VH-VL binders against q9nrl2r1430to1533. Designs and how they scored, part 306

Target 1, 104 residues: q9nrl2r1430to1533
Amino acid sequence: GGVHELSAFEQLVVELVRHDDSWPFLKLVSKIQVPDYYDIIKKPIALNIIREKVNKCEYKLASEFIDDIELMFSNCFEYNPRNTSEAKAGTRLQAFFHIQAQKL

## First folded at step 17 (VH-VL)

Design kk33 (framework fv_ficlatuzumab)
Fold by ESMFold2-Fast, scan of step 17:
Structure kk33 (fold): chain C 104 residues (1-104), chain A 123 residues (1-123), chain B 107 residues (1-107)
Amino acid sequence: as target 1 above (104 residues)
Amino acid sequence: QVQLVQPGAEVKKPGTSVKLSCKASGYTFTSYWMHWVRQAPGQGLEWIGEINPRGGTTNYNQKFQGRATLTVDKSTSTAYMELSSLRSEDTAVYYCARGSEWFSKPGLYFDYWGQGTLLTVSS
Amino acid sequence: DIVMTQSPDSLAMSLGERVTLNCKASQSVKSYVSWYQQKPGQSPKLLIYGASNRATGVPDRFSGSGSATDFTLTISSVQAEDVADYHCQQYYSYPYTFGQGTKLEIK
């Protein structure tokens, strides 16, 4: 997309980062702290990577941006059992994202 | 210098409610999670719940769900735990403890603890 | 709920001895285990987080190790000031749970 879409994507990423439940998603998972993560998750992504893609104008359609955010949540739920703090945060942040994405 | 100041003691009758305070100072109150943990006389530690003062998000131990309510007052840097329908089994020292920074896993560490409030539920 | 079981319940050591305290989780908690020291009449104090990371200001004689279900806190040379209850805690999943504690005394 255009400048308008870039501004909308940037604003949404900023809102996600500011949310209490952003902590599992701010940066890529550490191999040192979580050694088996990359054996299970084949397409890792995080908000800092998505923000870089927004700033480099790599999203041509809103659907591409939404797909990357949804991949981030999908990875969270694939790796983390439902009772972990990561899964709880992911559930709430994903619901928040769905409300905000209506504006895209 | 980080401090969490709690009242020394509270005495309550069964069936009543109590609201315990935890006054924080020496750090940015909204940058860290706050936890509540209790310890019955001669027993181990039991986690009650956590609150993020930044956005107000709470997570509770299911055992206390519906009875415990965690809140904060940002203007006074004070955290509160209200516990309702008190029973004699709620007699314990109640601690507040500072958790990790908002961008980290919330239970990662409890690095500073209040001195605890002894709650006695009797008669 | 994940149950954390500590062993032994209590032990008495001589000054300078190596102390080993154990903590077992009923299911894997990865490396999400912390250790706390609680001296008589005092609040708990963080010693170790993430199974092996020493908290700020904690003496080098304290170290943590382990992963999955089996965790150990080691005091390389016990001192008189180390008399306390030691608690392990998992923060892998809700609710966070503590072990029953190990009481360390000096002979």
Scores: ipSAE 0.758, ipTM 0.907, lowest interface PAE 0.9, mean pLDDT 93
Fold by OpenDDE, second read of step 18:
Structure kk33 (fold): chain C 104 residues (1-104), chain A 123 residues (1-123), chain B 107 residues (1-107)
Amino acid sequence: as target 1 above (104 residues)
Amino acid sequence: QVQLVQPGAEVKKPGTSVKLSCKASGYTFTSYWMHWVRQAPGQGLEWIGEINPRGGTTNYNQKFQGRATLTVDKSTSTAYMELSSLRSEDTAVYYCARGSEWFSKPGLYFDYWGQGTLLTVSS
Amino acid sequence: DIVMTQSPDSLAMSLGERVTLNCKASQSVKSYVSWYQQKPGQSPKLLIYGASNRATGVPDRFSGSGSATDFTLTISSVQAEDVADYHCQQYYSYPYTFGQGTKLEIK
């Protein structure tokens, strides 16, 4: 149900934010600090945005929620080479997410 | 008044292991990455690895091929670096250095350093 | 690994002169470069991060510039207390790497 799913989404976002490897994903990338980011990434997203969408009940299906989370990771791996701290953090956080998402 | 306190020196034989300590004070220990950097005599600085004291996440310089192990004791705000299979080339001053806050990137830097521990490896 | 090459290896300057230290990366490191000052017998001290941001407490005479592969640390008017080794560092990718250092002395 909608209420149950909403709670599950909220809880999962909380877990993601609390994770050690959440730092690349807490907020949108700063265009000032990374001037070329938005030239490459066309659908930027972050955990704070996903949290807001959850709070606004914008996710009607679990798949929609999962898609946004996966987009977040996809953006990270698209922009960051594999040996960057962002990519390493993303790899670990995504693995954590996949485990937690099984509970949805 | 951030301080990172390290022992002055260690002497080890080749093939043995050493565990260096770094006691942190003056800030929230779990809020900042802790890094280890060494400097051989007359040489530049070499990054060994980093640890997030909050959850224990680590990243290593692959040069050490698993010989280095970073740990923390949150109860004592102490970071540790264990280096095994010591060789003469490991002779260096080993620094612990506070990195950026775990949630702050970009802007990685080492803003506070310990005084370093001189590790001498010789037969 | 990304190699950071500093130049010159050493230099001696007169008090009040402008000092320019260079650091070249073997590949682009964006602006993820820090500079450190290490006085004899001491631990390194952070001067610049993000290529051009001065760390807290660092005198105004120190400045950093550059992007991608070429970076510069400038001392507008060198002082006696500036005698030290200076290290550049990239933190764009693992492993984080340092230059070999530049030794600055006063004539």
Scores: ipSAE 0.692, ipTM 0.904, lowest interface PAE 0.8, mean pLDDT 95

Design kk34 (framework fv_ficlatuzumab)
Fold by OpenDDE, second read of step 18:
Structure kk34 (fold): chain C 104 residues (1-104), chain A 123 residues (1-123), chain B 107 residues (1-107)
Amino acid sequence: as target 1 above (104 residues)
Amino acid sequence: QVQLVQPGAEVKKPGTSVKLSCKASGYTFTSYWMHWVRQAPGQGLEWIGEINPRGGTTNYNQKFQGRATLTVDKSTSTAYMELSSLRSEDTAVYYCARGPEWFSKPGLYFDYWGQGTLLTVSS
Amino acid sequence: DIVMTQSPDSLAMSLGERVTLNCKASQSVKSYVSWYQQKPGQSPKLLIYGASNRATGVPDRFSGSGSATDFTLTISSVQAEDVADYHCQQYYSYPYTFGQGTKLEIK
């Protein structure tokens, strides 16, 4: 049910945030630090935003939750070359997410 | 009063391995990236790798082709770098250096450094 | 790998003069550059990160500037204690790389 899914989403977000490779994804990218980020990334998202959406019960389907997480990773790989620390962290975190998402 | 303490020197023969230590104190060991950087005599600095002591995540300079292994002992707040298949070109001062907090870009800065361990590789 | 080239290799300046150290990246590293000071027989010390942010405790006579490929470390009025090697570093992509260093001496 909805309550069960909400709890599962919350727990997964907690696990993602606690992961060593969560640092690129904890908050939205700073426009001051990365001036061209929002010229390239049109749908910015981060774990704190996803957590808020979970808390507000904005996800009606697991697929919607997964889509936002995948968007987060997609943004990272779109902006960052493969040999950047952000991309490397994203690769590992996404792999972790895919394993955990199977439990949803 | 952050301190990174390293042994003064190591002498090894080619083909052998060495494990260098870096004991951290004065801060929460698991909260900061730890980096290893070496400096050959009269040369610039060379980045070897990084480790997140919190969960053990590592990234390496591919130049070392798996010869370098970074580990940590949380119970003693000690970081280790093992370098195998030593060669004369590995002769250098090896530094451990604290990076930023684990929730930051790891290479952002190295704000505290050990005094370095001089590794001499010779037959 | 991204190559960081510093210039000059060495320079000698008089006390109180303005010192300019340059660092050029082989490709854009955006603003992901740090500068370190290494005095004789000592470990490196962080001066600047993010190209232009002064580290804690660093005198305000030190400043960093630049973006993409060209970066500069400036000492507005060089002091005797500034004698050291200075290293630039990029952390845009793996592996993180340093310049070859610039040796600063006082006349």
Scores: ipSAE 0.758, ipTM 0.916, lowest interface PAE 0.7, mean pLDDT 95
Fold by ESMFold2-Fast, scan of step 17:
Structure kk34 (fold): chain C 104 residues (1-104), chain A 123 residues (1-123), chain B 107 residues (1-107)
Amino acid sequence: as target 1 above (104 residues)
Amino acid sequence: QVQLVQPGAEVKKPGTSVKLSCKASGYTFTSYWMHWVRQAPGQGLEWIGEINPRGGTTNYNQKFQGRATLTVDKSTSTAYMELSSLRSEDTAVYYCARGPEWFSKPGLYFDYWGQGTLLTVSS
Amino acid sequence: DIVMTQSPDSLAMSLGERVTLNCKASQSVKSYVSWYQQKPGQSPKLLIYGASNRATGVPDRFSGSGSATDFTLTISSVQAEDVADYHCQQYYSYPYTFGQGTKLEIK
């Protein structure tokens, strides 16, 4: 993609990071704090990894970027029951992402 | 030194509303979650809700949903809990308590507590 | 809602004795349990978080253990200043819930 596409990806990741509900997604889940996480989640990802991929121009299509963001939310909902603070944060941040992603 | 300062007591009639304050000092107010917890006379602790002062995001105990409203004033580092449609069963000591930093799970710990406000609801 | 049940309701101990306070969750809360000490007329004070982590400034005679549904707070050698109500709390899921408390007294 073009300069506009790269700028849009960077802008969207920054908006996600700044959102109140980004806390479960800022970096990879700690194996020490959550020892069973990696037994359940086979494709872990977080906003810091996605941001690095954007900076290295690893997304060739908007769909690839969107897929990684959606994987991040899917992992959250797979691991965390709906009434946890992680699941509630994920639900709100995902809704925010869907609104912002319309600009891509 | 971290401090959370609350008013000593409030007396209200049934059916009215009350807005309790919690003035924070000694730390960066917008960097930590704030929680509200009450304790009826002779009873255990009951969690009311939490607010992220950073962006204003709130989560409530469903028991208080629609009656409790949590807000903050960043300019004065003050948290507020408004409770409406008061009944005698709302008579309790109301605490504000500081949670962890905003990038952590909100309920991880409540490390500093206000001294509590005794709310008495009676006719 | 997850119900937290503490036992015993009250306990009277002699100075220097080992004290064990129990807390049971109605369903698994992993390790997301905290313990608070509340002295008469005072606000609660954090003792333990994450089931076993001692909070800053808490004496090493206090320790926490347990996971899933069964949690324990231990005071290895009870002192006069330990007279208080002790509360356990889960923060695994909303709403966060506390046990009814255990009152510790000295004989």
Scores: ipSAE 0.779, ipTM 0.913, lowest interface PAE 0.8, mean pLDDT 93

Design kk35 (framework fv_ficlatuzumab)
Fold by ESMFold2-Fast, scan of step 17:
Structure kk35 (fold): chain C 104 residues (1-104), chain A 123 residues (1-123), chain B 107 residues (1-107)
Amino acid sequence: as target 1 above (104 residues)
Amino acid sequence: QVQLVQPGAEVKKPGTSVKLSCKASGYTFTSYWMHWVRQAPGQGLEWIGEINPRGGTTNYNQKFQGRATLTVDKSTSTAYMELSSLRSEDTAVYYCARGVEWFSKPGLYFDYWGQGTLLTVSS
Amino acid sequence: DIVMTQSPDSLAMSLGERVTLNCKASQSVKSYVSWYQQKPGQSPKLLIYGASNRATGVPDRFSGSGSATDFTLTISSVQAEDVADYHCQQYYSYPYTFGQGTKLEIK
């Protein structure tokens, strides 16, 4: 059900936000600091946007929530080289997400 | 400090083969792909192929498929490129370069380059 | 193969001028573009990777920008030591391909 699912999504987003490796994902990438980001990444997303969507009950299915989280990681790996701190943080946080998402 | 050391020059006759070396130091040899790139006099850079020293996996530019062979000797941290059936058009400086992963394959940019070996193919 | 086309082929600049070098891919390469500086008689040196990321030790007067098919390398205030050939490269698809190079010289 809806209420139970919303609580589960909110709990998982909070766990992601509090993770040590969440720093590249907390907010949308700055257009001023990274001007080419929005030319390359066509569906930008971040944890603050996903959290807002959870709070507004915009996810009807667990798959929609999971898709947005995976899009966030895909954007990270698309933009950032594997040897960057951003990509390494993304790899660790994605692994953590996959473990936690098993509860959904 | 990362270093890729190549010999200065080689002179070969058409129809022969050459084996060029690239000795790596200052990093874990098996943690990075090694690339080979050539540059003909006054021309741009041309990618020949790549090798993963850990497993020996190779990928080649189709233009060099069947003529180029990439190998490594892990015990000496040395990469090799053998080029067969040499033609005058193969006259170029041949570079080895270390590949750093962007995200996924292909996805490697070259952060350190050897000094290059000048190969001259002439009768 | 993806063709990388650089423009101009050659340019002469006065010290302190802003320089813009262009690189066009024949199809989208996302952000998988690097720029290399090659001084006479030397091997290429990495300047920019991932279209806009400056490599370690590269002066901040060098910047990269662009996406998909159109990329630029900018030198905000050209110095004498910047005389070199500049090469762009895509590493998005096999085979990796380079542009023909842009030669930068001082007037």
Scores: ipSAE 0.000, ipTM 0.552, lowest interface PAE 18.2, mean pLDDT 86

Design kk36 (framework fv_ficlatuzumab)
Fold by ESMFold2-Fast, scan of step 17:
Structure kk36 (fold): chain C 104 residues (1-104), chain A 123 residues (1-123), chain B 107 residues (1-107)
Amino acid sequence: as target 1 above (104 residues)
Amino acid sequence: QVQLVQPGAEVKKPGTSVKLSCKASGYTFTSYWMHWVRQAPGQGLEWIGEINPRGGTTNYNQKFQGRATLTVDKSTSTAYMELSSLRSEDTAVYYCARGIEWFSKPGLYFDYWGQGTLLTVSS
Amino acid sequence: DIVMTQSPDSLAMSLGERVTLNCKASQSVKSYVSWYQQKPGQSPKLLIYGASNRATGVPDRFSGSGSATDFTLTISSVQAEDVADYHCQQYYSYPYTFGQGTKLEIK
């Protein structure tokens, strides 16, 4: 995609990072803090990685960007039981993302 | 020094509502989640809910969903818990408590507690 | 909801004795358990977080251990000032829940 598309992706990532519920998603899950995470989650991703991919122009289609964000949420719900703080944060942030993604 | 200051007591009639305050000082108010916990006389502690003062995000114990409302006033560094449709079994000491981060999870456990407000609900 | 069960309900110890307080979760809470001390007429005070980490300013005679469902708080040499109710809490799953407390007294 073009400069305008990259600007839109960057703006959306910044909005996600600033959201109260971004804390589970800012960086990759620590293996030291969560030893079994990488045994369960085979395609780990986080907002810092997605942002770097945006800055390196690795997303050619809006769908590819959206897929990475949705993978991030899918990983959250796969690993974390529904009543955990991570799952609740993920649910609210995903809803916020769906509203913002309509601009893409 | 971190302080959470609460009024000592409130007396309310059944069916009314109450709004309890918790004034924070000694730290950046918006950097920590605020929790509300109650303790009926001679009983254990019961978690009511939490609020992030930064964005206003709340999570509630479903037992109190619809009756408890958590809010903050950032200009005065004050947290509030409003509890409606009061019953005699709501008689308890109500604490505010500061939640702290553990392994990037914000607001999980409570390092500082207010002194508590004794709410008495009686006719 | 996750139920936290503390045992014993109460105990009386002699000064200098080792005290062990137990807390059991109805489901795994990993290491998301804290212990609070509540002296008569006072608010709770954090002792231990993350099952085994001592809070700032807490005497080193207090220690916590355990994971998953079984947790313990140990006081290596009980002092007169340790008379209090002790509460465990899980913060792994909403709603956060506390045990009913263990009352510690001196003989």
Scores: ipSAE 0.392, ipTM 0.830, lowest interface PAE 3.0, mean pLDDT 90

Design kk37 (framework fv_ficlatuzumab)
Fold by OpenDDE, second read of step 18:
Structure kk37 (fold): chain C 104 residues (1-104), chain A 123 residues (1-123), chain B 107 residues (1-107)
Amino acid sequence: as target 1 above (104 residues)
Amino acid sequence: QVQLVQPGAEVKKPGTSVKLSCKASGYTFTSYWMHWVRQAPGQGLEWIGEINPRGGTTNYNQKFQGRATLTVDKSTSTAYMELSSLRSEDTAVYYCARGTDWFSKPGLYFDYWGQGTLLTVSS
Amino acid sequence: DIVMTQSPDSLAMSLGERVTLNCKASQSVKSYVSWYQQKPGQSPKLLIYGASNRATGVPDRFSGSGSATDFTLTISSVQAEDVADYHCQQYYSYPYTFGQGTKLEIK
């Protein structure tokens, strides 16, 4: 049910946050430090935002939750070249996510 | 107050290995990536690699072709860099440097540095 | 690898003068540039991150600017304690790379 799904989402977010490669995704990118980020990324998102949405029960379907997580990774790969620290971290974290998401 | 403490100097012969230490204090050791950077005499800085003390994830400058190995001891808040197959060109001051995380400060620049260990490789 | 080229290699300035140090990247590194000050016999110290953000405790006379490939570190009024080597660094792509450094002296 919905409660079970929310619990699963919460647990998954916790696991993502605790992952070694979560650092690029914990908070939104600073516009001051990366001035052109928001010129490129039109739908910014981060794990803290996704956590809040989970806490507020904003996800009605697992697909909506997954879509936000995938958006988060997509943003990273769109902005960062493959050999950046962010992109490589994202690659590993996304792989971890895909494994965990199968349990939803 | 963040502090990174390194031994003063090491002397090694070519072909041998060295393991340099970096003891961290004044902050949560597992919350920041640790980097290693060296500086040959009269030269610029060269990035060697990074390690996440939380889980041990590492990334290396491919220039070292697996000669460098980064590890940490969380119980003592100490980072290590082992460099094998030493050559004369490895003579340099080796710094450990705390990296920033995206959560606190976006970007992987180095906000605190050890005093460096002078490694001399000579026959 | 991305090559960071600093200019000039060295310069000598009079106290109170405006100092401009340049750093050029071989390709765009967006704003992922930091600057470090390294005084003789000391380890580097962070001055600027994100191309234009001054690190904590850094005097106001230091400022950074630039984007993509051209970056500048400026000292509005150079002081005696500013004698040092200055290094730029990109952290846009692996491996992170530094410039060769600029040596600043006082006349």
Scores: ipSAE 0.013, ipTM 0.684, lowest interface PAE 9.7, mean pLDDT 91
Fold by ESMFold2-Fast, scan of step 17:
Structure kk37 (fold): chain C 104 residues (1-104), chain A 123 residues (1-123), chain B 107 residues (1-107)
Amino acid sequence: as target 1 above (104 residues)
Amino acid sequence: QVQLVQPGAEVKKPGTSVKLSCKASGYTFTSYWMHWVRQAPGQGLEWIGEINPRGGTTNYNQKFQGRATLTVDKSTSTAYMELSSLRSEDTAVYYCARGTDWFSKPGLYFDYWGQGTLLTVSS
Amino acid sequence: DIVMTQSPDSLAMSLGERVTLNCKASQSVKSYVSWYQQKPGQSPKLLIYGASNRATGVPDRFSGSGSATDFTLTISSVQAEDVADYHCQQYYSYPYTFGQGTKLEIK
């Protein structure tokens, strides 16, 4: 039947996932590989969780979606010192996000 | 079956530029980071930079920022490193090396290395 | 930049002996250290990544350990084919940096 359209939020998440710098954000950080992460980060989040929330229509406002994305970057910069590959990826992906978020 | 093929040698004059190639085969070229590392005669290894062939994202050692340029040609599965304003101190063996997959931390390992290109910079 | 310092600069061992090579980082790099073997005239070969994980095809006589600033590569029973330079590398932060190398020789 009908015409199926991706939501603006879904389209943006797909663009973030496709970006080279998405690797630190694709899934939740492994407690096995990074055992101190959850001692420092109290509100963990990742692109797979955000995408699931979009698909379940859990964001009522664009600001709620943006807040979750910004939390993800905030967690990255809180845990990872500036010169790490994680922090550098986060800085570039956040800048890309700010450009793409103009569509919202 | 993974191979990275580099030319054996290049001779250049100071002040010129060189563009070194690294032809990959035996794997999906766009799925792994590519790194460039040099080794001056009798010296240790020095990391130059990395490129993700998937989207073209690069990260450089600040020492080479502005002089080194990393590019790829996806159609030929070839990575390139151009180094400008050559000095005698740039005389070294230049290696390309395959890094991790695109969804992992890029520096985790360099699992396959090219044979290296000996660059000699002399007047 | 993080400085990686290896010790000793060189050593000579007898066949079958246990050898330990050390690598010290100037600041904590967590477990983000790899070890490479480089035989004369050859490219480096990955031995260990993430401080303690053996690369595919690497003999079990090679093992890595350590965290934060102090790292060790151990060869439990050295063989003639192990003659090489050994390099440690941190990939915790940019730029990635290597130690100066340790040369292993057989007596």
Scores: ipSAE 0.744, ipTM 0.899, lowest interface PAE 1.0, mean pLDDT 92

Design kk38 (framework fv_ficlatuzumab)
Fold by ESMFold2-Fast, scan of step 17:
Structure kk38 (fold): chain C 104 residues (1-104), chain A 123 residues (1-123), chain B 107 residues (1-107)
Amino acid sequence: as target 1 above (104 residues)
Amino acid sequence: QVQLVQPGAEVKKPGTSVKLSCKASGYTFTSYWMHWVRQAPGQGLEWIGEINPRGGTTNYNQKFQGRATLTVDKSTSTAYMELSSLRSEDTAVYYCARGTQWFSKPGLYFDYWGQGTLLTVSS
Amino acid sequence: DIVMTQSPDSLAMSLGERVTLNCKASQSVKSYVSWYQQKPGQSPKLLIYGASNLATGVPDRFSGSGSATDFTLTISSVQAEDVADYHCQQYYSYPYTFGQGTKLEIK
């Protein structure tokens, strides 16, 4: 492709970032604001990290990219009970991701 | 200055619907969540729901799910709450309140409130 | 639903006294509690968010503390203008719920 051609992974991450429900996933959870998060979640990840990995061509297979996105959602549901705003946002964004990921 | 303007009062008959407005000014309307809260005479506050004007995402108190509908008109920076199948116990002051920026946890604070609309439901 | 219970229901204080208002959640809400002041005939006004953070423009005689299930709002030296209902609110989980309110009066 072209020098500045966006990969399919880049396009998908951009769509996730633009979604209303991206707010819990934009950056890593703050240790100051949520001090017990890193005691519970052992493999933290966020959209900014995934996008950086895409830009550095660190995903060799679509499955690796999908695994990182699914890890992000899994962390959300592990830490946040069902009725939290984080869990509700994660549920909606994950459904949106599954529709978009069919293109991969 | 940030301002949320609501009508002073509405009177409705039981079984009808009402659509209450909240006109925002003094800030970027699509950057903040909007919340709706009611207060029956002499009672405490009760959260109805929230809407993100950016993409239209809503979350409701289950007590009002199916009866309350939150919408926005971005062109006029106006938020609306429609409440259907009105009963006398829906008599209350209805507030709109500005929440957090869309990229932050909703509900963290309600920093500006409208003056409230007194809805009276009576025959 | 998470039930927020405030105590006392009402309180009468003398000017300059220290007052403490309590709020208890039926289950842990971490630090996701805000406090609002509502003067007669007015809309609620934010005082404290995140259990202990003072909102902009709020006098420093107001402070909040607590975590998990037990929260306190303190007014270090009560003034005549502090006559109001005070409401606590959790925003940890849906639906967001408020306490029944505490009414503060001056003797």
Scores: ipSAE 0.702, ipTM 0.893, lowest interface PAE 1.2, mean pLDDT 92

Design kk39 (framework fv_ficlatuzumab)
Fold by ESMFold2-Fast, scan of step 17:
Order: sequence, then C-alpha cells, then structure tokens
Structure kk39 (fold): chain C 104 residues (1-104), chain A 123 residues (1-123), chain B 107 residues (1-107)
Amino acid sequence: as target 1 above (104 residues)
Amino acid sequence: QVQLVQPGAEVKKPGTSVKLSCKASGYTFTSYWMHWVRQAPGQGLEWIGEINPRGGTTNYNQKFQGRATLTVDKSTSTAYMELSSLRSEDTAVYYCARGTYWFSKPGLYFDYWGQGTLLTVSS
Amino acid sequence: DIVMTQSPDSLAMSLGERVTLNCKASQSVKSYVSWYQQKPGQSPKLLIYGASNLATGVPDRFSGSGSATDFTLTISSVQAEDVADYHCQQYYSYPYTFGQGTKLEIK
C-alpha cells in the first residue's frame, strides 16, 4: 500500500535530486531572472515542491506522483529548445526517472 | 582562491592523440561543470565541450564529437581532455574553464579560466 | 549553430572616453550572453554574464545590456588597463558560440 508507495516516492525524489542533471529542476524558476517563463508555463513545478508533497502525504497513488514528475519535464521541454543545456539535462533525467519508476 | 592549473605546452605529430590536464583547487570540484575551449593563433574562442565532475555527464560540440573525450579524476580534482587524430589545424591554446549558472537562468558561463596549454601539431 | 557577430573588429579610443562594443546573435538567445576580456598573453576573464550582470571584482565602469539578438558592452570611461580583446558568448543553445572578438586600443 500507501505507506510503501510514499517511502518509494521519497527514495526516488532523493535519487533525482542527487542526479547530475537535476540542476534545472531543483527549485522554481525565478520570475526576476526569467520573466517570460511564467507567461509560457502555466503550471510551474520543481523537485523541492514535489518532495514537500511527498513529505505531506499528498500523493495517494503512484500515478499522481508520476504525473507531477512528468509535468516538470513537460514544462522543461515546452520552455527550452531541444539543444539547450536544460533540455538535454531534462532528457537524461527523464530517461533515468522512467527506469526508476518501473519500481513503483 | 580558485585556481585551474594547466601545463604550458605539448608538441605532437599529426595522427597521434594528446591528453591535456587541468588541476582545480580552491573550491568543491564536484559542484561546478568544467568546460574546454580552444583558441587557434590569431583566432577567436571555440567551445569543445563540458563535463559535470559529479557524475561524469558530458556534452560536446558536434565538430569535436568522436575526437574529443572529457574525463575527470575526483580524487585529484583534475579534469582531462583527450583529443585524437590530431591535425595541424588543432594547433591552439587549450583552456579549461569553470562553468556556473544562476539558479533560474539557463546555460552556463565561465567564471574562472586556466592559463591554457599550447598544443602544437606539426610534422 | 548560433553565429555571434561582433562590431567593430577593432577601435582605438582616448583615455576617459565612453566605449561601446556590439554583439549580434543570428537568432534569439534571450539574455544568455556573457562578455570576456582577454589581455595580451592572458586567459579570458569574465566581465558580464546574463547580458547585464557584473561579475565579481569587475570595475563599475563596465556594463552590459541587450536581449534577444542585440547586445552591448559599455566602458563608461576607458582606462589604459582596458587594452584587450573583448569576446561575447551565447550559452543559450548548444554548441556554445563566441563572437570573433573586438580589439580595444588606446590612441
């Protein structure tokens, strides 16, 4: 059940945070530094927010957790062209996530 | 005090390979990406590639893909660039440079540079 | 690849004059542009990052501005120690690319 799923979510978030390619995803994009981000991205999210939701037991199903992680990657690819450092980091981290998510 | 120390010069024959070093000190080696940039005599700067010392993730300029290999030794805080199949056009000063970024500004900029290694490729 | 074009190729200024160096990107790079100073026989030194942010230890007479495709480096009152090549760089898109450089000399 639920308890085991939440423990798995915490472990996976920690693995994502420690991954080389987590740097674009650790915290929300700053409105001051990237003002047009919030004109383009309507549902911003980052690993620190997802981790907080895990800690507060806000994910009832693995699909809800997976949806938030996929939203994070979707936002990255929507804002950043394919050949940017953010998009390449997102591509590699998403592949890593898909392998690890098979355990959920 | 951040320092990136490179050897002064290397001389190689065409068709051989070279492995250039960059020894970092004064900061946490695994917290910053390391970049390699070259400058041919009288020419501008040309980006070769980047490596994250933490996990070894690399990105290369396609012009150098397959010829350049970036590695690190975390125990000695040293970055390496190996360039194979050398040609006379590879004669240049090769710099290592530390990459950093603003939290929410994409991309990396180079805040500290090594003094450069002059690679001469000649028959 | 994004091509960065600098202008002029070289210029000579009198001490104390305002200097303006230009850099144009072949397509939008937003604000992801850095400027580097390279004095004769030395490695490049970061001056400006993110188009307009002054790097640590760089004198206040240096400033950067611009966005999208047009970027400017300004030296409000040029000094003798400012003799150098100045390079702009985009770090928005791979591969990262530099301009050809502008040589600044004192007359």
Scores: ipSAE 0.007, ipTM 0.695, lowest interface PAE 8.9, mean pLDDT 88

